# VHH binders against Uncharacterized HTH-type transcriptional regulator MJ0568: the designs that were tried, part 13

Target 1, 125 residues: Uncharacterized HTH-type transcriptional regulator MJ0568, of Methanocaldococcus jannaschii (q57988)
Amino acid sequence: MSQSIEDYLERIYLFIKENNRPIKTTELAKLLNIKPSAVTNMAKKLHRLGYVNYEPYIGITLTEKGIEEAKKILDKHKTIKIFLVEFLGLDEKTASEEACKLEHALSDEILERLKIFMEKFKDKV
Short names: E, the ipSAE of ESMFold2; O, the ipSAE of OpenDDE; V2, 0.75 times the mean of E and O plus 0.25 times the DockQ between their complexes.

## First folded at step 8 (VHH; framework vhh_7yz9_2)

Design r1 (from q1 with S100P; at its last look DockQ between E and O 0.57; V2 from the best seeds 0.00; counts 0 for: pae E 2.6 > 2, unsure alone 63.4 < 65, grease 26.4 > 24.2, SAP .757 > .668)
Fold by ESMFold2, look of step 8:
Parts: C-alpha cells; sequence; structure tokens
Structure r1 (fold): chain B 125 residues (1-125), chain A 121 residues (1-121)
C-alpha cells in the first residue's frame, strides 16, 4: 500500500536525525513496510515537490522545505498524542497509533485551536 | 531556530495603556497559534491571551475586556494592546507558541527575555 507524503517525510527526518546520513531507498522501504519500488517512485515525487534531494545510489535527504514540513508533522503528532493521553485517558501505545491517523486529517487551524483548548483547560482534566 | 523578541514594556500609571510587540524569526511563524504570558517574581508564568494563525482569540478572565491580542503574519509579529492597566498587571510579559508543552519542545523554541511592565497605583 502507498504511504502519505507526510509519513515519508516524518520517517526520513527521524532516520537522518538519528544516523546523520542519507537514508537509502531499501532502508526506507523497510521502515515503512512497503516495496522498494514504491519508495523510489515516492522519492522522485518528493523531489519534484521540493521536499527531498534524491540520488539513486546515495539515498534521500531533506531540503530545508522538507525539514520544515517534517517538523510540522511531528508537532501535530505530539499535540494529538498528548490530548489523547492526558485529556481522554488513552494509553501511550493506542494514543500514538490514533495520532498517526488523525494528524493527516486535521487542518492547521483546528490543530491550533486544539492547542489553545488544551492550554486553557489543562488544569480541569 | 525560532527566536522571539518582546518589546514595548515600561512604567505606566494605573488606568494607562501600553502596546507590547513580539517579533519572531522563523519560516513557519504564520502556521502557529501565539500567546502572551506574564510572570511575577517567584511565580510560574501564566497565560494572558492566545491568537490562532487565522485570528481566533481568547483571553484570561483577569484581562478580558481590557487587553486585545492581534497579529501581523507578514511581519512575523504579535501584539498585545493593554488598556485600563491595574497594579496587578505588573509582570514580565513574554510571547510564545501556544501551550506549555510546545514551548519547551526540542525544536529549539525558547522564551525570550520578556518585556517588563510596571503599573503604579
Amino acid sequence: as target 1 above (125 residues)
Amino acid sequence: QWQLVESGGGLVQAGGSLRLSCTASGRTFSDYAMGWYRQTAGNEREWVAFISSGGYTTYADSVKGRFTISRDNAKNTVYLQMNSLKPEDTAVYYCARVGPDFIYDEWGQYWGQGTPVTVSS
């Protein structure tokens, strides 16, 4: 199955942060549990969109635009997970799984209002 | 790196007004809700007003009707218009991304130096 652009950027960012090197197509395929050919096709798409630098045998890195987008995605994930755990009482594992689903659906404005709500009412939960 | 610089504070008589400004450096300023917080010596920072990137605003009960938060995304700036000031508004005022958890995340967001406001009775 194909993965959203957001999932690719997040995984690439985390890998490079941890390993300080480009991620190879085969490594990313393993992390996303998809075929290497799907990763190659998406890497070319991400390159056209300006999110990554892609060299077939060297690997994938993020552009500045890609890094900025990956950070936004991680911020969404953290925000939603905190809400689910602290306001709704979910366990960490379930909250992480649900946050991955929800982060792709929320608009930036709704995420911001969620953050405002959480700050206003954190002492009331 | 996200850097925030507050300004516009000073000494003012009760009943007076001040306008605070906060200029941010950052490529995604317009993507974030912003807030004003204040802190007195020996106490934790408390929120004062929040504004979303789209202009939705909300205020702490203690300042509602007296303070107005606004933003200019083109200038990466958020403002706090403070009217009918009271001695209890005396504090150091800080701007930040919304939420205590998100202010201290590992993305390099820091509190600025703040801008002190003193309201004489």
Scores: ipSAE 0.322, ipTM 0.723, lowest interface PAE 2.6, mean pLDDT 84
Fold by OpenDDE, look of step 8:
Structure r1 (fold): chain B 125 residues (1-125), chain A 121 residues (1-121)
Amino acid sequence: as target 1 above (125 residues)
Amino acid sequence: QWQLVESGGGLVQAGGSLRLSCTASGRTFSDYAMGWYRQTAGNEREWVAFISSGGYTTYADSVKGRFTISRDNAKNTVYLQMNSLKPEDTAVYYCARVGPDFIYDEWGQYWGQGTPVTVSS
């Protein structure tokens, strides 16, 4: 899965969780700092891939498949961020920025091992 | 959402063996590291062994060389083979997903009901 697709799914998930409604293409464009036309094209692509439901004038929602992928990405981000903050002593802002980079590159196996490490040593930091 | 069910506990003599099993109801079992913990009355729950979906394992010093953790992702099951059991291994053993779960902004782990292990001298 491309980084771009993952970013879209993550952002859509967060918005829907917070607002309990579909996200408009214009709203998503603002959040991602891109053109609305680009969002529309991606929304159509994501719809074809089965990650979202896209209806013009209604907006974008996540399918079960989309929700599953979005949650995985968010879990990676938050896990990495917490590790950087609590174990490596980074500030919240820097940790968040780094996590945004690493969440797309870190393999699932390494993430699991990282979680294991964190669980083993959480009380020692 | 996830349910874990432990089994295999019981009474065993010192030096004996037991094999614990834990079955998960989740659909994404292979995405998570799994582990075993144990707890005695009045004490904090302590980790015993962890395993990644890729088969990486780690053990507490107190059980290293005696216990073996394994998993079958096709069966959504994690196992704990306990050999050379000692009285100090007596505890309620719990299965859980390992590490933080931030999907719902909570650190929460999924736990089973536990299975009791009693080792007599």
Scores: ipSAE 0.695, ipTM 0.892, lowest interface PAE 0.5, mean pLDDT 92
ESMFold2 (binder alone), look of step 8: mean pLDDT 78; pTM 0.791

Design r2 (from q1 with D105P; at its last read DockQ between E and O 0.02; V2 from the best seeds 0.00; counts 0 for: pae O 8.8 > 2, grease 26.9 > 24.2, SAP .715 > .668, placed apart)
Fold by ESMFold2, look of step 8:
Order: structure tokens, then C-alpha cells, then sequence
Structure r2 (fold): chain B 125 residues (1-125), chain A 121 residues (1-121)
């Protein structure tokens, strides 16, 4: 149930990509099913870390650093999901759920080696 | 999206050497595995060599012992040193992020024009 920095960055990124505008604190609170005050506290933390721009009534956007981090997590998710579907034969829903569990634990180097493996053997499966 | 520019191709006699370079414009170049690929007329592109973000390398059987992939993260550049070249190495050579065909299109790398290599008998 705990919200992590990575979950916030990913959700903010996806919202802005789809809607082409800042996400309001209340909107993010609804998406995460938490109180707006919890979102405000995390937005201040993300701002201090250099991941977001935060304006109380306009909403939250990502800095370039925040966008880069969000994209890394989405890249991990998609790489793992494709591996599970194409190489291990999982259905899309199960693969997405399992990828969510794995993406936070997998090191960057192992992810990149997984990509190499997949590229070498994609025509064999 | 990154821009990738291949260079260093040319005409060389069998047994000769060439060094290919590929320079990227992206800030996060060091985070990603890179690959060299080649394409002959009428055929699909085939992988030649890969290098991971941490420096792990692997090669196609046809080039093992003759080609060496390396990277210089400070220059956002990946290299392919090609020694003991054979006429069958004649192709257009391309670099790319590994897995760009099946990663989110927003982060995928596009194929450039490549750098042609011709190895004469």
C-alpha cells in the first residue's frame, strides 16, 4: 500500500503524456486513492529531489530529471513484460502484473543484458 | 529520441581493418546497451555485436575473434573495430540501442542511414 517515489513519477508521467497538462494534487490523490495532503507532502519531497515542478493550484509537472527516471521505470516494465509474453508465454494481463513486481528489483545492468538476450533469440521463440 | 550518426566506413582490401564510430546525442547514453548491425542487399539487418551498459560484450559467430565492440561514455560513442575483413563483411553497418523495435516508441532509437563498408577480394 505504500507509495514510492517511483510510483509517483510513473503516474505523473503517464497522466501528462495522455492529457498534455499538469496533474492536479487532487487528481493524483484520486488516482492513488490517498489523501490530498499525502500527495502534497510527496510533491514537496519530489521537488526538493529535483524531479518535479509543483505549483499548488496549477499542479505538478516533471523536470527533465523526473522524466528520465519515469522513462527508466517504464522501460523496465515493458522489457520484462515482453520477455514474459514472448519468451515465457504469459498472457498480457499476467505479464503486466508480474512485471510490476519485478521492475523495482532488477538492476540496470541485468535489464540491459536481458535486452541483449532477447534481441539475440527473438526469432527462436 | 537520440540521434545516431555512424561513420568510418569505406573501401578496404580483404585482410584489412576499419574502425566504425557511432555518436549519440542523448544525455543517458551510458545507461543503455548498444549494438552494431549490418545489412546486405536483399537481406534483413542482422546483429553483429552488442555491448551492455556495464561493458559486457557478445558477438555473432561470423565475426568472433575479428571484431571488437567498445564504448566511450564520455563521448557518447560506440565503436566497432573490424580486423581481418572478408568480402562477406561487405554491408551497410548501423548502430542502435538494443531492443529498439519492441520498446516504447517514444524511447526507441531510429535507424540512421548507416555507414557502407566494401571489402574487395
Amino acid sequence: as target 1 above (125 residues)
Amino acid sequence: QWQLVESGGGLVQAGGSLRLSCTASGRTFSDYAMGWYRQTAGNEREWVAFISSGGYTTYADSVKGRFTISRDNAKNTVYLQMNSLKPEDTAVYYCARVGSDFIYPEWGQYWGQGTPVTVSS
Scores: ipSAE 0.490, ipTM 0.825, lowest interface PAE 1.6, mean pLDDT 86
Fold by OpenDDE, fold request of step 23:
Structure r2 (fold): chain B 125 residues (1-125), chain A 121 residues (1-121)
Amino acid sequence: as target 1 above (125 residues)
Amino acid sequence: QWQLVESGGGLVQAGGSLRLSCTASGRTFSDYAMGWYRQTAGNEREWVAFISSGGYTTYADSVKGRFTISRDNAKNTVYLQMNSLKPEDTAVYYCARVGSDFIYPEWGQYWGQGTPVTVSS
């Protein structure tokens, strides 16, 4: 899945979790720092792909499929960030920024092995 | 959201074998690494074995060559085959999704009640 799609799903998920309502295209545009028209086009695409429900004038919500994918991305982000902070000594901000990059490139298997590594050696750091 | 249930513990003589099972109720079991831990009274929980989604396994030095962790994704189950058991292996054994301790301490709810293993000399 493309990084762009993952970014959308992640942002939508976080917004809905925080605000407990659909996110408007204009709101999502601001959060992603892109044009509203681009968001509308992507929303339609994500809807066709089954990740979101897009209703004009209502906003965007995640389907179960979308939620599942968003959670995976967030899991990667959190895991990577914690690794960078606790094991590599990065500050929270830098770690988060790097995690945002790596979360889209790291395979699922490597992520799980990273978790295993962290569990094995957490007391050594 | 995951619920884990361990089983298979019991009393066994030194040199004997046991096979522990852990069944998860959560979805996407196949996507996550699983592990076994054990704990004795008054001591900290220690990791025993881990298995990744892809089948990568690793073991604590104390159980290498004797224990084998495996999984059946179709059954949402992770296993711990324990051979050549020693009295030192006596403990309550817990199953967990990897990350439930260090990465996601809030996942404490994912831990099962544990299954006791007693190895007599």
Scores: ipSAE 0.732, ipTM 0.912, lowest interface PAE 0.5, mean pLDDT 93
ESMFold2 (binder alone), look of step 8: mean pLDDT 80; pTM 0.825
OpenDDE, look of step 8: ipSAE 0.015; ipTM 0.265
ESMFold2, fold request of step 23: ipSAE 0.450, 0.431, 0.452; ipTM 0.819, 0.809, 0.816
ESMFold2 (binder alone), fold request of step 23: mean pLDDT 80, 80, 79; pTM 0.824, 0.819, 0.819
OpenDDE, fold request of step 23: ipSAE 0.010, 0.000; ipTM 0.268, 0.220
ESMFold2, last read: ipSAE 0.325, 0.457, 0.413; ipTM 0.744, 0.823, 0.800
ESMFold2 (binder alone), last read: mean pLDDT 79, 80, 80; pTM 0.822, 0.824, 0.821
OpenDDE, last read: ipSAE 0.006, 0.008, 0.006; ipTM 0.226, 0.245, 0.210

Design r3 (from q1 with G108Y; at its last look DockQ between E and O 0.64; V2 from the best seeds 0.00; counts 0 for: pae E 3.9 > 2, unsure alone 60.4 < 65, grease 28 > 24.2, SAP .833 > .668)
Fold by OpenDDE, look of step 8:
Structure r3 (fold): chain B 125 residues (1-125), chain A 121 residues (1-121)
Amino acid sequence: as target 1 above (125 residues)
Amino acid sequence: QWQLVESGGGLVQAGGSLRLSCTASGRTFSDYAMGWYRQTAGNEREWVAFISSGGYTTYADSVKGRFTISRDNAKNTVYLQMNSLKPEDTAVYYCARVGSDFIYDEWYQYWGQGTPVTVSS
């Protein structure tokens, strides 16, 4: 899965969780700092791939498949961020920015081993 | 959302063996690291063994060489084979999913109800 697709799914999930409604293409464009036309094209693509439901004038929602993928990405982000803050001493903002990069590059196995490491040594930091 | 159910605890003599099992209700069991903890009355819960989704294992020094953690993803089950048991291994043993659930703002783990293990001298 491309980084771009993952970013869309993550952002859509967070918005819906917070607002309990579909996200408009214009709203998503603003959040991602891109053109609305680009969002529309991606929404159509994500719909074809089965990650979202896209209806013009209504907005974008996540399918069960989309929710599952979004949760995986968010879990990676949160885990990495906590590691950077609690174990490496980064500030919240820098940690979040780095986590946004690393969440797309880190393998699942390395993530699991990182979680194990954090659990083993959380009381020693 | 996730539920964990431990089993296999009981009374055993020193030098004996037990095999603990933990079954998870989650549909994405294969994506998560699992682990075993133990706790005695009045003390903090301590980690015993962890296993990653890829099969990486690690053990507390106190159980290394005696305990073996394994998993069966088809059965959504994690196991703890405990050999050469000692009285100091007496505790309530808990199964857990290792890692944070993103739904919560803080570090969160899913736990089972625990299974008691008593090793007599």
Scores: ipSAE 0.683, ipTM 0.892, lowest interface PAE 0.6, mean pLDDT 92
Fold by ESMFold2, look of step 8:
Structure r3 (fold): chain B 125 residues (1-125), chain A 121 residues (1-121)
Amino acid sequence: as target 1 above (125 residues)
Amino acid sequence: QWQLVESGGGLVQAGGSLRLSCTASGRTFSDYAMGWYRQTAGNEREWVAFISSGGYTTYADSVKGRFTISRDNAKNTVYLQMNSLKPEDTAVYYCARVGSDFIYDEWYQYWGQGTPVTVSS
């Protein structure tokens, strides 16, 4: 999956979780600092892929598939951040910034192996 | 959301074999690494074997060469083939998703009730 799709799903998930309502295209555009037309085009794409429900006056919500994918992306971020802090000794702020960069580049298989590594060696950190 | 049911434990003599199964209820089983852990009374749960979604496996030193982890994604099931069993392998065996410890908001650590294994001398 492309980093643009991942960024959208993550932002939509966090907004709905915090606000307990669908996100409007204009709100998402502001959050992502992009044009509303780009959000509308991506919302249509995410709908075709089965990740979102999109209604003009209701806004955007996540399907069950979309929620699961957003949670995976957030899990990537947290996993990478924990590795950087606890295994590599970075401060929390730097680790969070680096995790944001890395989460879109890491394959699912490598993330799983990273989790396995962390589990194997957590008592030796 | 995820439920895990372990089975296949029992009483076996040293040198014997058992095959443990763990069936998951939940979407996306094929997307996650799975693990077997074991716990004796008064001790922390310890990892035994892991398998990634792509089939990469790794084992604790104490079980290498004797235990084999495998998965059948069509059946939402992970297996632990346990050969050449020793009394030291006596424990309650648990199946889990690897890494669920890091998701505290909605993803709790998913453990079944475990399946007890007793290896007699």
Scores: ipSAE 0.215, ipTM 0.677, lowest interface PAE 3.9, mean pLDDT 84
ESMFold2 (binder alone), look of step 8: mean pLDDT 78; pTM 0.793

Design r4 (from q1 with S53K T58E; at its last look DockQ between E and O 0.59; V2 from the best seeds 0.00; counts 0 for: unsure alone 62.0 < 65, grease 27.8 > 24.2)
Fold by ESMFold2, look of step 8:
Structure r4 (fold): chain B 125 residues (1-125), chain A 121 residues (1-121)
Amino acid sequence: as target 1 above (125 residues)
Amino acid sequence: QWQLVESGGGLVQAGGSLRLSCTASGRTFSDYAMGWYRQTAGNEREWVAFISKGGYTEYADSVKGRFTISRDNAKNTVYLQMNSLKPEDTAVYYCARVGSDFIYDEWGQYWGQGTPVTVSS
């Protein structure tokens, strides 16, 4: 999955979880600091890929596929951030920035092995 | 609904074997690292064995060589084959996703009722 698709799914998921309603394209454009036309184009792409339901007036919601994908992205971010803070000693802000860079590169298998490593050694650090 | 059920525990004599099963329903666990944990009364849960999505495994030193974790992703099921059982293996055994503190989804902290294992001397 491309970086821009992952960023959209993550932001849509967090908004809907916090607000319990669809996100409007104008709201997503503001959150991503991009033009509304770019959001509309990506929303249509995400719809074709099966990740979102998109209604121009109502806004954007996630399908079951979209929700599961967003959760995977968030799990990567959280896992990497915790590793960087607790195992490598980074401050929260730096760890969050680095996690954003790394989460798009890690495969699902490596992420799950990282979780195993962290569980095995969490009490030793 | 996210459900995780452990089974296969019981009473067994030292030196014996048991096979535990953990089946998930309502959600797919086959894409995640899974683990077996155990707990005696009054103590914290301890990890026993982990298996990644792709089959990579890790074992606690106390069980290495005696226990084998495996998975059947098509059945959404994880197993723990326990051989050469010792009285100190007596515990309630739990299956869970690995990384409960690191998982984003609040349902990822789910613990089932477990399956009790008693190993008699």
Scores: ipSAE 0.486, ipTM 0.828, lowest interface PAE 1.7, mean pLDDT 87
Fold by OpenDDE, look of step 8:
Structure r4 (fold): chain B 125 residues (1-125), chain A 121 residues (1-121)
Amino acid sequence: as target 1 above (125 residues)
Amino acid sequence: QWQLVESGGGLVQAGGSLRLSCTASGRTFSDYAMGWYRQTAGNEREWVAFISKGGYTEYADSVKGRFTISRDNAKNTVYLQMNSLKPEDTAVYYCARVGSDFIYDEWGQYWGQGTPVTVSS
């Protein structure tokens, strides 16, 4: 899965969680700092791939498949961020920015081992 | 949604063996690392062993060489083989999904009811 797709799913999930409604293409465009036309094209693509439901004038929602993938990405982000902050002493902003980069590259196995590491040493930091 | 059920605890003499089992009700067992913890009355729960999805294992120093953690994804079950048991291994043993669930900004861990292990001298 491409980084771009993952970013879309993650952002859509966060928006819906916060606002309890579909996200409009214009709203998503603003959040991602891209053109609305680009969002529309991606929304159609994500719909074809089964990650979202896209209806013009209504907005974008996540399918169960989309929710599952979004949650997985968010888990990676937050895990990495917490590690950087609590174990490596980074500030929240820098940690978040770095996590956004790493979340798409980190393998599932490494993430699992990282979680195990954090669990082992959480009381020692 | 997830339920964990531990079993296999009991009374055993020092030097003996026990095999603990933990069965998960969730459909995504294979997607998570699992672990065993133990707790005595008045003390904090301590980790004993972890196993990743890929089979990577970690053990507390106190149990290395004596305990073995394993998993059967087809059965949604994680095991703890405990050999050469000592009185100091006496505790309630708990199974848990290892790691944190940060999806809802909660540090969440799924626990079972625990299974008691008593090692007599």
Scores: ipSAE 0.520, ipTM 0.811, lowest interface PAE 0.8, mean pLDDT 90
ESMFold2 (binder alone), look of step 8: mean pLDDT 78; pTM 0.795

Design r5 (from q1 with Q109D; at its last look DockQ between E and O 0.03; V2 from the best seeds 0.00; counts 0 for: pae O 9.4 > 2, placed apart)
Fold by OpenDDE, look of step 8:
Structure r5 (fold): chain B 125 residues (1-125), chain A 121 residues (1-121)
Amino acid sequence: as target 1 above (125 residues)
Amino acid sequence: QWQLVESGGGLVQAGGSLRLSCTASGRTFSDYAMGWYRQTAGNEREWVAFISSGGYTTYADSVKGRFTISRDNAKNTVYLQMNSLKPEDTAVYYCARVGSDFIYDEWGDYWGQGTPVTVSS
């Protein structure tokens, strides 16, 4: 899955979780700092791919498939950031920024191993 | 590493107010965002309010205008001022250290034991 798709799903998920409503293309555009037309195009693509439901004038919602993928990305972000902060001593901001980059590159296998490592050594740091 | 202890829960009548506190034992409190969550029996924990390390606040729609989250870094404490309480606000309230910039139901990396809030009609 492309980084772009993952970013969209992540942002959509967070918005809906907080606001409990579909996100409008203009709102998503602001969050992603891109043009609304670009969002519309991506929304259509994500809809075709089965990750979102896009309805003009209503907005964008996530399908179960979209939710699942969004949660995976968020889990990666969370895990990576915690590792960077608690184990590597990075500050919150730097850790967040790095996690945003790494979450798209880290494999599921490595993530799992990282979790295991963190659990095993959490009391040692 | 971190310990969070909530307090301030109790029974209150609808329309009343309550102030919750959460004290953290960890160092570098000021570097972390904090959040309040709530959970009822048989339901998933839901996010209520968020405050960043810099003091930025955001709220679930269900509590906007009624709840206020704040923090005192000198006391390692985060607060939740709950006004105009409703029966549907009845839940066990948890504070958490937010280990991410994202708001997620289970996003906290350290949690308190919770403090019960009951709002009677």
Scores: ipSAE 0.008, ipTM 0.238, lowest interface PAE 9.4, mean pLDDT 87
Fold by ESMFold2, look of step 8:
Structure r5 (fold): chain B 125 residues (1-125), chain A 121 residues (1-121)
Amino acid sequence: as target 1 above (125 residues)
Amino acid sequence: QWQLVESGGGLVQAGGSLRLSCTASGRTFSDYAMGWYRQTAGNEREWVAFISSGGYTTYADSVKGRFTISRDNAKNTVYLQMNSLKPEDTAVYYCARVGSDFIYDEWGDYWGQGTPVTVSS
């Protein structure tokens, strides 16, 4: 999955969780600072891939598959952020910014091994 | 939302064997590292063994050479084969996604009910 798709899924998920309603294409365009036509094209692509439900007058929601993928993306971000804060001593804001950069580079296997390492050593920090 | 059910515990004599099972509900079981933990009365839960989705395993020093963790992703199940059991292995055994105490706490899936294991002399 490309970084662009990941950013869309994560943002849609967080919006719906916070607001308890579908996100409109114009709202998502504003949040991502891009043109509405780009959001419409990506929404159609995400729909074809099975990640979103897209209705022009209702907006965008995530399918079950889309929610699962968004949670995986957020899981990676949170895991890296916790490591940076709790094991390396970074402040919250810096850790969040660095996690955003790192989350696209880590493979799933390395992420899992990082979790294992953190679990084994959490009482040492 | 994951639900975890442990089974296979019981009473066994020292030197005996047990095989624990943990079945997960959830669409993405194969995407996550899983672990077995144990807890005795009055103590914190301690990790016992971990397995990644790719098959990497690691064990606590106290169980190395006696316990084997494995998984069957088609059945959403993690196993713990426990051999050469000792009275000190007496505990309630839990399975979980690795990091359930501090990564996944907001998603409402922590632990199953556990399966008690008693090893008698």
Scores: ipSAE 0.413, ipTM 0.795, lowest interface PAE 2.2, mean pLDDT 87
ESMFold2 (binder alone), look of step 8: mean pLDDT 80; pTM 0.820

## First folded at step 9 (VHH; framework vhh_7yz9_2)

Design s1 (from q3 with D105Y; at its last look DockQ between E and O 0.08; V2 from the best seeds 0.00; counts 0 for: pae E 17.8 > 2, grease 25.3 > 24.2, SAP .763 > .668, placed apart)
Fold by ESMFold2, look of step 9:
Structure s1 (fold): chain B 125 residues (1-125), chain A 121 residues (1-121)
Amino acid sequence: as target 1 above (125 residues)
Amino acid sequence: QWQLVESGGGLVQAGGSLRLSCTASGRTFSDYAMGWYRQTAGNEREWVAFISSGGYTTYADSVKGRFTISRDNAKNTVYLQMNSLKPEDTAVYYCARVGSDFIPYEWGQYWGQGTPVTVSS
C-alpha cells in the first residue's frame, strides 16, 4: 500500500490540531495502517525536505512549510467531499471515502476551477 | 439573519496596499466560512478569497501572493489585506457568508453592500 507525502502531512496536522502534542511514530503508523519502520523512514525524508521536525522519542511536528502544505491538502479533501455531497448527492460516508481517494490526484488548477464552479452554481442544488 | 458591512476601500496608487474589513451582525459568526468577491462594471462577480471557520484559506490565481484573507471571530470580522495592487484590481469588493465549515448550503446568500477600490496607474 503506497503512502504519499500528502497522506503523512494531512494526518500529522489533524492529529496535532486535535491533541495539541507531537504524534509518535507508532501512532502515525497505526493511523496510516503501515509499519513503524516505514513511518520512521518517511519522517526522516520529510525532515530533510523541510516539512517536519522529527525527534526520536518526542515525535513529529510540522514546520511552517509543512503546515502550509497540510492545509492545502485538507482543503482539497473538504472541497471534494462538499462537491460530492451537495452537487452529486452522495451520502456523507461515501463522499468522505471517495474524497480520500481523489484528493491526491486533483491538481491545484482543477481544485480552484471546481471551487469557482461550486460558487457560481450552488443556487441550483 | 445576517447583515454584512464592508469598509476600507478607497483610491490608491499602483503598488500600494489596502486592508478591507467586513463586520457581521449575525450570531455564530465563528461557525461559518467567509469569502471575498469583486465586480467590475459590466462583468460577473468574481471570487477572490475564501476562509473556512477553521482558518483554511484559498485564493484566486490572480491574487495569490498579493492578498491575504484572515478573520477575527471575537470581532465578527473578516479581513482582506491587499498588497502590490494593480489597476486590474479596481472593483467593488463584497464579502459573503459561504456556509458552515465547508458546507455551502448558503454560499453567497448573505452579501454586504460592497466597498469600492480604485487603483490608479
Scores: ipSAE 0.000, ipTM 0.096, lowest interface PAE 17.8, mean pLDDT 80
Fold by OpenDDE, look of step 9:
Structure s1 (fold): chain B 125 residues (1-125), chain A 121 residues (1-121)
Amino acid sequence: as target 1 above (125 residues)
Amino acid sequence: QWQLVESGGGLVQAGGSLRLSCTASGRTFSDYAMGWYRQTAGNEREWVAFISSGGYTTYADSVKGRFTISRDNAKNTVYLQMNSLKPEDTAVYYCARVGSDFIPYEWGQYWGQGTPVTVSS
């Protein structure tokens, strides 16, 4: 999965969780700092891929598949951030920024091993 | 929304063996690392063994060489083979999913109800 797709799903998920409504393409464009036309094209793509439901005059919602993927990405972000803060001593802001980069590159297996590591040594930090 | 159910605990003599099982609900079992913990009354829960989704295993020093953790993703089950059991291994054994799904402002893991293991001398 591309980083761009993951960013979209993540942002859509957070918006819907916060606002409990579909997100408009114009709203998503503002949040991602991109053109609405680009969002529309991606929304159509994500819809074809089964991650979102897109209705031009309603907005974008996540399918169960989309929710699952978004949660995975967010879980990666959270896990990495916690590691950076609690184990490596980074500040929250820097850790979040770094986690945002790493969440797209870290494999699922390495993430699981990282979780295991953190669980093993959480009391040692 | 995950549920874990442990089984296989019981009474065994020192030097004996037990095999614990933990069955998870849901369809995403294969995506998560699993593990075993144990706890005695009045003490903190301690980790025993972990297994990643890819099969990487690690053990506490106290059980290394005696216990083996494994998983069957087709059955949504994680196992703990306990050999050469000692009285010190007596505890309630808990199965857990390592890590958690994204929950805002929360971090944790899913636990089972536990299965008691008693090793007599």
Scores: ipSAE 0.071, ipTM 0.518, lowest interface PAE 2.5, mean pLDDT 88
ESMFold2 (binder alone), look of step 9: mean pLDDT 82; pTM 0.830

